# VHH binders against PI-PLC X domain-containing protein At5g67130, part 16

Target 1, 376 residues: PI-PLC X domain-containing protein At5g67130, of Arabidopsis thaliana (Mouse-ear cress) (q93xx5)
Amino acid sequence: CSNGNCQLLDSCSSATDCVSGLYCGDCPAVGRSKPVCTRGQATSPTSIINGLPFNKYTWLMTHNAFSNANAPLLPGVERITFYNQEDTITNQLQNGVRGLMLDMYDFNNDIWLCHSLRGQCFNFTAFQPAINILREVEAFLSQNPTEIVTIIIEDYVHRPKGLSTLFANAGLDKYWFPVSKMPRKGEDWPTVTDMVQENHRLLVFTSVAAKEDEEGVAYQWRYMVENESGDPGVKRGSCPNRKESQPLNSKSSSLFLMNYFPTYPVEKDACKEHSAPLAEMVGTCLKSGGNRMPNFLAVNFYMRSDGGGVFEILDRMNGPVLCGCETLSACQPGAAYGSCKNVTVQTRTPSMDSTAGSNSGGSYSGSVQFSRSLAS
Short names: E, the ipSAE of ESMFold2; O, the ipSAE of OpenDDE; V2, 0.75 times the mean of E and O plus 0.25 times the DockQ between their complexes.

## First folded at step 5 (VHH; framework vhh_rezetamig_d1)

Design k01 (from s02 with N62Y; at its last look DockQ between E and O 0.48; V2 from the best seeds 0.00; counts 0 for: pae E 9.3 > 2)
Fold by ESMFold2, look of step 5:
Structure k01 (fold): chain B 376 residues (1-376), chain A 123 residues (1-123)
Amino acid sequence: as target 1 above (376 residues)
Amino acid sequence: QLQLQESGPGLVKPSETLSLTCTVSGGSISSGSYYWGWIRQPPGKGLEWIGRIYTSGSTYYYPSLENRVTISVDTSKNQFSLKLSSVTAADTAVYYCARELYSRSWGTPFDYRGQGTLVTVSS
């Protein structure tokens, strides 16, 4: 196959071989020797079931969203750090990411995004001024008036009013969801319809409690429970809460952030991890949260899978909560909860390719680049 | 100040063993709760973690490399070493030694590193 007609799991040489919404990825970690078309875009849950409280939905979140393996080198700055993603913020948003984890530092008389240590940013861990990424978010919100974006900040900014000034300078204050409207006692959030009507379409959380009163930036752990990140968060059969979080089954807050990524980013293994292992961990974390479905699923290398990936898993997280169906694509807008349509699977059942009969690795390497991500 | 310096051959033939030594000066490798690690950067790619050692001799290796990697420490020389067996062209990279901290800040896993040394695998 070729020219945009390759189906899910068909062999491919480039992303343009695959049907819209798929990309051409390899997965040697499962013994596959050549690239196949895999799912590369989310289905927006609000495009299927609208009008529910925000805390009923699950959104894809990218861990260290700014830490892009394909980011251009800056003159005089050699970047030597671990990478977590493979495309731009704009491309992540266009593919259906709606949560961004960002690490912000005082650096070079500005606020920078850095993948760094202990509240210190160095030239070799720095990516770019934070305002550049926030302008990408503003452009997305401006062009997509019904979409809602969440930003979670690991906050090392000490400049007074640093965050509020930064977001205002990026033009994001007009989308700001005010802290005064955030539920604090486990109540339902406003509906997504109300949030869109009020243009309260940007949720921003900080790791520094004082910023809530000082700058109007919500302290993250007043509003959500969160499991441990890193190696403890990917240990099968275990979903322990993060130190800053209340226990996962606590009902004192309405949102649940699930992390699924190892301490050291491992691009080579992400395609395997974002398939059956992730689906099993969602079940584990659901139980640990007292049968509360996570509202955010945070991953590295979000495009990597052996087939349906994080996108299929998101559909299976949203379906039961939003409409009582096994997956989001079975939901029927306007129908009663639990009234599901037949979902005809138009893709072939996945199978592993043999390594026999091909000595050339796929022509599409472990780096992922979409044509839209080249615009800058 | 604490400084780390890589040393070893810059050229290694395929199927042979890559061997590097990191010399620590301005501090002791046995003085704290630190790990001593090796990372590399292949041409045109991001950093790859190889493994680390604690001064007691406990080692942790990247799973896909663990059958080929040995990291060792010599406290009397204030050095630690990397051996990577059965090398191929895919092992061509700039190799760095580093002191690792246990951290949940999601930055780089080290607070000090060497300047790096290029190792080329070529026949």
Scores: ipSAE 0.011, ipTM 0.392, lowest interface PAE 9.3, mean pLDDT 83
Fold by OpenDDE, look of step 5:
Structure k01 (fold): chain B 376 residues (1-376), chain A 123 residues (1-123)
Amino acid sequence: as target 1 above (376 residues)
Amino acid sequence: QLQLQESGPGLVKPSETLSLTCTVSGGSISSGSYYWGWIRQPPGKGLEWIGRIYTSGSTYYYPSLENRVTISVDTSKNQFSLKLSSVTAADTAVYYCARELYSRSWGTPFDYRGQGTLVTVSS
C-alpha cells in the first residue's frame, strides 16, 4: 500500500502512505525496526457519547506540553534541558490532546514557560513567553466551539495578578470555567453539553492555593487526585498518590489525573511504554482509585507507540464508562448502555524479548511527521 | 547553597576511558534521599541521560550506555564520579553533574546542576 491507502499496522515508507489519522513510525524498543502506520489521533469521546458530566470522560494530557524537542530556539536562549514532547501545542490539540501541563515562571519581566530547576527560570531552561502558547489554545477553542481544554499550571509566577492578566491578554477569559461552579465535595461536574452551551470550555488549575481567591484560578488539589509523577508513577503494580494529593480513592474530589511518564524522558522507549505496560497501569490505578477511571492521562511523547498507543488506551478507558463497551470504538451512538458492536482491535502484544541487540537508529527515529494539516 | 562542579580532562583519545568528577559543596551528598546523576549534551543535539546513583549506592544507567558506564560516590570527599569506557567521537559532549528530584515538580529531573564541562574525543 502507498499514497494514503495504508491502514493501521501496514508497512509504510512515508507519512503520506498512511490513511488520515495515522502516521508512519517504527518502534525499535519492541524489536520493530520497520515502520508501520501508527495511530496519531484520538477519537473524541463526546462525539460518540455526549451529554454526560465532564468527570465521566477521559482525556489525553501532555506532560510539559511546551517542552518540544523540535521547538525553535529563540534569540539569546540556549536550551540545556530535557524534552517531553515532539509536537507543537496546536498539533497536540488537533490530534486530540485536551489537557496541557505548563510550567510558568517570571522571566525577563514577563511570564515564560520553562523546564527549569529550583523554582527559577534561567536562560538555558527558558522556552518561550507563555502568552504564545495560550494564544494557540485560544485559536483552537475559537475554531472548535464544542471542545473543552484543561490547563494545569506548575505555578512559579509571583507577579501580582500575573495569571489572570496573562489569560485575559490571551483572550481566554471568554472561555473561563468559573471557580464558583466547580464541585468541591466530589460531586459531578456539569455536563459537557452545558459547559459548551455556557462557553465554559477552559479549565485552569494552579499549584498556588492563594490564587483561587486572589485571581479566580482554581487550586488543583481541591478538585482532583493525582498519582505520583516520574518513576514511582510508572512502577508496575503500583499507583501511589502524589504527596500533595489526597488518596486516590478519596471522595472529596471528582477528578482523577493519572501520570504515566518516567522521571527522565526517553524518547526511544516511549513507543513501548505506551502499549501493554500503560494498559496494565490503567488497571492498577483504577483499582487504587476505588474503581474510579482517570479523567486525564498524562504522557510524554504522546505520538509514539507500537500501533494504537495512548489513543487506543484512551478508547479503552472511555468505552466502559461511557457506553459499557470494552472500547469506545464499540459504542453505538443512541444505543442503550451495554449495546456494543463487534470491533476487531488490532493490538500487537509487544514481545518482551529483552535480547533484541542495540541495533542503532531506527530509520524514523526523530523524524516522525505529526498531524497532517487538514487541508481545508 | 548547594553547588556542583564538574572536573576532568577536556580531551580524551578514542578507545580510552572518560573520567569526570563532580564535587559537591554547600551540603553533604550523604544527607537526604537523592539521586546524583550525569547528563550530557552533544553538539547540536538534545540533552542525554547517562546515569544516576542513589545515596545508598544503587546505580541506574541509560540502557545504551550501561555496558560502558560506571558511576561511584566518595562520601569522604563529597564527590561522585563518572567513567565512560571505549569512547568514540559520538561521546563528545558537554557533561553535567546534577542532583535529581523525584516528585517535587513535574518534569524537572534535577534541582541543582553543574556548569558543565566540554569533553572532546579526538585522536
Scores: ipSAE 0.022, ipTM 0.332, lowest interface PAE 7.0, mean pLDDT 87
ESMFold2 (binder alone), look of step 5: mean pLDDT 83; pTM 0.841

Design k02 (from k01 with G107D; at its last look DockQ between E and O 0.50; V2 from the best seeds 0.00; counts 0 for: pae E 8.3 > 2)
Fold by ESMFold2, look of step 5:
Structure k02 (fold): chain B 376 residues (1-376), chain A 123 residues (1-123)
Amino acid sequence: as target 1 above (376 residues)
Amino acid sequence: QLQLQESGPGLVKPSETLSLTCTVSGGSISSGSYYWGWIRQPPGKGLEWIGRIYTSGSTYYYPSLENRVTISVDTSKNQFSLKLSSVTAADTAVYYCARELYSRSWDTPFDYRGQGTLVTVSS
């Protein structure tokens, strides 16, 4: 196949061989390095089921969203740090990412994004001024008036009013979801329809409790439970809470952030991580959360998989909660909860519907039987 | 000030064992709440974490390498070492030794590294 007609798991030479919404990648970690078409875009859950409370949806979140392997170097300094993603914030948002984890530091008389040690940014770990990334977010929100974005800040900014000034200078204060409207006792959040109508389309959380009172930036763990990240967070059969978080089954918080990424990001292995192991961990974390589906799924290298990847897993996370079906693609807009359309998965050649202007196709199950590479 | 220095052969033949030593000066390998680790950067690629060792001898290796890698510590010489067996051209890289924070954030944990040493795997 070629010229935009290759289906999911068909062999490919470049992304332009694959149908819309698929990318051409390999997966050397499973022993077959021949590239195949893999899923590279989310199905927006609000395009299928609109009008539910925000805390009923699951969104894709990128860990260290700014830590892009292809980011330009700082003048005169070779960057030497670990990378977590492979594309720009704009491209992540266009592909359906709606949560961004950002690490912000005082650096060079400004606020910078750095993938560095806690509290200190160095020239060799620095990426760029934070405002550049925030202007990408502003452009996205301006161009897409029904979309909602969440930012989680690992906050090392000590400059007085640093965060509030930064977001205002980026033009983001007009989208700001106010802390005063955030549920604090496990209640439902406003519906996504109400949030869009009020233009409350940017949620911003900080890791520093004092910033809520000082600057109006919500303290993250007042509003969400979160599992441990890094190697403890990918240990099979275990989904422990972060030390800053209440227990995952606590009913005092409405949101649940699930992390799934090892301590050391290695792009060549991410395709294996984002397949059967991730699907199994979602089940483990659902149980640990008291049968509460996570609202954010945070990953490295979000496009890498052996087939349907994080996007297929998100569909299976959203389907049951939003419409009572096994996957989002089985939801029938306007039908009663639990009224699902028939969805079948091919065992030899997976398919997804890309013939409509918006992709709403059938289910797909990723497979390890095809070699895949996402490096190029 | 703490300093780490890599030493070892710069050229290794395929199927043989790559062997490197990191000498720590300006601090004690046994006195900290730290891990001691090895990282590499293949030509034109990002950093790859290889593994780490705690002074007690407890090791943690990247899963795809664990059958080929051995990291050891010699507290009497203030050194730790890397052995990587059955090397191929894919193991050509600049190798760095590093100190990792034991109780710091799990996100990018090393705070000191050596200058790096190029190891080429060639017939």
Scores: ipSAE 0.014, ipTM 0.461, lowest interface PAE 8.3, mean pLDDT 83
Fold by OpenDDE, look of step 5:
Structure k02 (fold): chain B 376 residues (1-376), chain A 123 residues (1-123)
Amino acid sequence: as target 1 above (376 residues)
Amino acid sequence: QLQLQESGPGLVKPSETLSLTCTVSGGSISSGSYYWGWIRQPPGKGLEWIGRIYTSGSTYYYPSLENRVTISVDTSKNQFSLKLSSVTAADTAVYYCARELYSRSWDTPFDYRGQGTLVTVSS
């Protein structure tokens, strides 16, 4: 197949070979050196089942969303840091990301996104002014009136009213979900329908408790539970809560953020991580959460996979909760709960067939082609 | 204030062993529960994790380097070291030593890092 006709897991040589929503990629980490068409977009759960409380849905979140390996260097800044993503904020959102983790610092008399240490931003850790990313978010929300975006801020901003001013300057006030309407004591959130109707489509959380009262920015730990980040959070069979978080099975909070990224980001390994191991961890965290499905799945290099990737995992997270089916793709809009379509889940277990003959086909190792970036 | 400083040769021949030492000052490497690690940045590429050693002596290496990397600690000198055997041009990079924290945050998982030292692999 070629020229936009290649389906999921079909062999491909370029991104243009794959149908819309797929990209051409390999996964050497699992022994697959030949590129195949791989999912590059999430299915909107609200497009399938609408009208439920916000906390009934699972959304894709990008860890250190701004730490893009392909981001241009700004003058005077030399990045000496780890990268967590390979795509722009705009592309992330367009591909179905609905959660962004952002590290914000005071830097150069402004607020910058920084992947830093010791709670201080440096010239070698700074990425860009935070307002640039927020403007991308604003543009997306403006162009997509039914979408809801969540931002979690690791907050090292100390200037008075720094966050509120920043978001206002970015034009994001008009989308702001107010703290006064956030559920407390583990209650359900408003329905996504109601949120959209009220244009309360931006949820912002900060790590600084005082800013809830001072600036109207919600304190994260009042509203959600979260598992450990880094290596402890990806350990097989274990899903411990983050030290700042209540226990994952706590009923005091109605949102559950699941972190699934190692301490050190490894780009080439991400395609393997976003397959069976992730699915297994979802089960582990579900159990640890007292049968609570995570509302956010946070990952690195979100596009990398061996086929369905994080997108398929999201579908499997949403299906059971939203319609009672194994996957979102099996849901039937308007049908009774539990009424499922027969969908052939192509679980190709990578048969380690050893006879990979030497055919020199072009290795796409280390390169992810994002399908929507070519439309300029 | 804790300070880390890399030292070693800036030039290594192919197939030889790259050896670097990190000298820690302003604190003891035996104090507390920390990882002491090595990272590198090849020209035009991002940071790469090499490995780490815990205060107990346990070592963790990046899988692709596991067979070539040795990290050790000398508590008497308040130093830890990196050995990378069978080097090639691909091992040319700025090498950094760092104190690594248990990752409980979304930021860089180290709180102290050296200034870095360039190591070039060339015949």
Scores: ipSAE 0.029, ipTM 0.542, lowest interface PAE 3.1, mean pLDDT 88
ESMFold2 (binder alone), look of step 5: mean pLDDT 82; pTM 0.837

Design k03 (from e05 with Y60K N62Y G107D; at its last look DockQ between E and O 0.66; V2 from the best seeds 0.00; counts 0 for: pae E 3.3 > 2)
Fold by ESMFold2, look of step 5:
Structure k03 (fold): chain B 376 residues (1-376), chain A 123 residues (1-123)
Amino acid sequence: as target 1 above (376 residues)
Amino acid sequence: QLQLQESGPGLVKPSETLSLTCTVSGGSISSSNYYWGWIRQPPGKGLEWIGHIYYTGSTKYYPSLENRVTISVDTSKNQFSLKLSSVTAADTAVYYCARELYSRSWDTPFDYRGQGTLVTVSS
């Protein structure tokens, strides 16, 4: 196949061989050196099932969204840091990312995005002024009036009113979801249609508690539970909460952020990470959260996979919660919960209800959408 | 003031073993609060983690390298070392030694890094 006709898992030479929404990639980490068409875009869950509380949806989130392996260098400086992504914020949003983790620092008499050490930004760890990324977010929200974006800030900004001024200067105050409307006792959030009607389409969280009262930027762990990031967060069969978070099964807050990425990012292995291991961990974290599905799935190198990737997994996370079906593509808009389309494509990924250490809930017959089935 | 300094050959032939030593000064390698790590930067790419060692000898390696990597420590010389066997052109990089935080944090998990040494693999 060629010229936009190649389907998911068909062999390809370039992305232009694949149907729209697919990427052409290999995965040597699983022994597959020949490129195939892999999924590169999310299905918007609100385009399928609208009108539910925000905390019923699962959104793709990019860890260190700004730490782009292809980002331009500062003049005369060789950048020496780890990268977590491969494309721009604009491309991430266009591909269906709706959550961005950003690290913000005082640097160069401004607020910069840096992937840095010792709580300080250096020329060799710096990427760009934060306002540039925030203007990309503003442009996306302006052009896409029904979309909602969440920003999680690792906050090293010390200048007074630094964050609130930054977001106002980027033109984002008109989309701001006010802290006063955020549920604090485990209640449902407003529905996504209510949020769109009020133009409350940007959620912003900081890691610094004082900023909530001082600047109106929500302190993250008042509103969500979060599992440990890094190596502890990818250990098979275990989904421990991070220190700042309440236990994952606590119902005192409504949102659940799931991290799935190793301490040290490894670009070469990301395609393997975003396949069967991720699906199994979703099942583990669901159980650890007291059968609460995560609302954010945060990953490195979000487009890398051996097939359906994070996007297929998101569909399987959203389907059960939004419409009572095994995957989002089986949902029927306007139908009763549990009334599902026939989706006769067989999946090769394990069930997200499985655990690594048992046969309990394990299955490779979970619901996924393929462009085509295996050749018989 | 803690200093880390890499030393070793800058040129290694394919199939041979890359061998580097990191000398620690201005601090003790025998600290219970830290790991001692090796990181590399291939040309035009970001950092890649190789592995680390705790001063008692306990190691962790990146899985795809674990059959080729040995990290060792010599507390009497305040040094730790990297050996990477069966090298290919893909192992050409600037190699850094680093002090890693025992508890690791949200950002980059090391707090001190050597100046780096270029190792080229070519015949």
Scores: ipSAE 0.370, ipTM 0.743, lowest interface PAE 3.3, mean pLDDT 86
Fold by OpenDDE, look of step 5:
Structure k03 (fold): chain B 376 residues (1-376), chain A 123 residues (1-123)
Amino acid sequence: as target 1 above (376 residues)
Amino acid sequence: QLQLQESGPGLVKPSETLSLTCTVSGGSISSSNYYWGWIRQPPGKGLEWIGHIYYTGSTKYYPSLENRVTISVDTSKNQFSLKLSSVTAADTAVYYCARELYSRSWDTPFDYRGQGTLVTVSS
């Protein structure tokens, strides 16, 4: 197959071979050196089942969303840091990401995104002014009037009213979900329908408690529980809460952020991580959370997978909660809860067939071709 | 102030062993709160974790490098070292020694890092 006709798991040479929503990629970590069409876009859960409270849905989140390996270097800065993503904020959002983790620092008399150490931004850790990414978010929200974006800020901004001013300058005030309307006792959030109607489509959380009162930016630990980040959060059979978080089964918070990324990001391993191990961990965290489905799934290199990837896992998270089906793809809009259509999940059994002849088809090892790359 | 400094040859031939030493000053490596690690940055790429060592000698390595990497510690000299065997061009990078925090955050687990030393693998 070629020219946009290739389906999921079909062999491909370029992203343009694959149908819309798929990209062309390999997964050497699972022994797949030949590229195949792989999921590259999330299904909007609200497009299937609308009108539920915000905390009933599961959304894809990117860890250190700004730490893009393909981002150009800005003058005067040299990135000596780990990368967590391979795609722009705009493309992330277009592909269905609805949560962004951002690390914000005072730097060069401005607020920058940095992947830094010791709570300070340096020339070798600085990425770009935070305003640039926030303008991308604004553009997305403006062009997509029914979408809701969540930003979680690891906050090292010390300038007075720094965050509120920054978001205002980015034109994001008009989308702001106010702290006064946020549930504090584990109650349901407003429906996504109501949120959209009121244009409360941007949720922003900060790690600094004082800023809730000072700047109107919600303190994250009042509204959500979160599992441990890094290696402890990806350990099989374990889903411990982050030290700053209440227990995962706490009823005091209505949002659940599930981190699933190792301490040290490894791009080549991500395709394996986003397969069966992630699905298993979702089950583990569900149990740890007292049968509460995570509302956010945070990952590195979100496009990397062996087929369905994080997108399929999201569908499996949303299906049971939203319509009572195993996967969101089995849901029938307008049908009764539990009324499911038959869907075939194409799982490739790794055929160990060693004899794949040397056909020189372009090795895509270490590269991801994104389907929606807006030709700048 | 804690300082880390890498030392070793900047040129290594293919198939030979890369050897680096990190000298720590302004603090003791015999602390229960930290690991001492090695990272590297290949040209045009991001940082890669190699491994770390605890002051007692316990080590952890990146799996793909496990068979080629040896990290050791000398508490008497307040130093720890890296050996990487069977090097290829793919091992060309700026190498950094760093202190790793036991308590991990969303960001880098390092709070201090050396200036880095370029090691080129070439015939």
Scores: ipSAE 0.598, ipTM 0.838, lowest interface PAE 1.0, mean pLDDT 90
ESMFold2 (binder alone), look of step 5: mean pLDDT 84; pTM 0.853

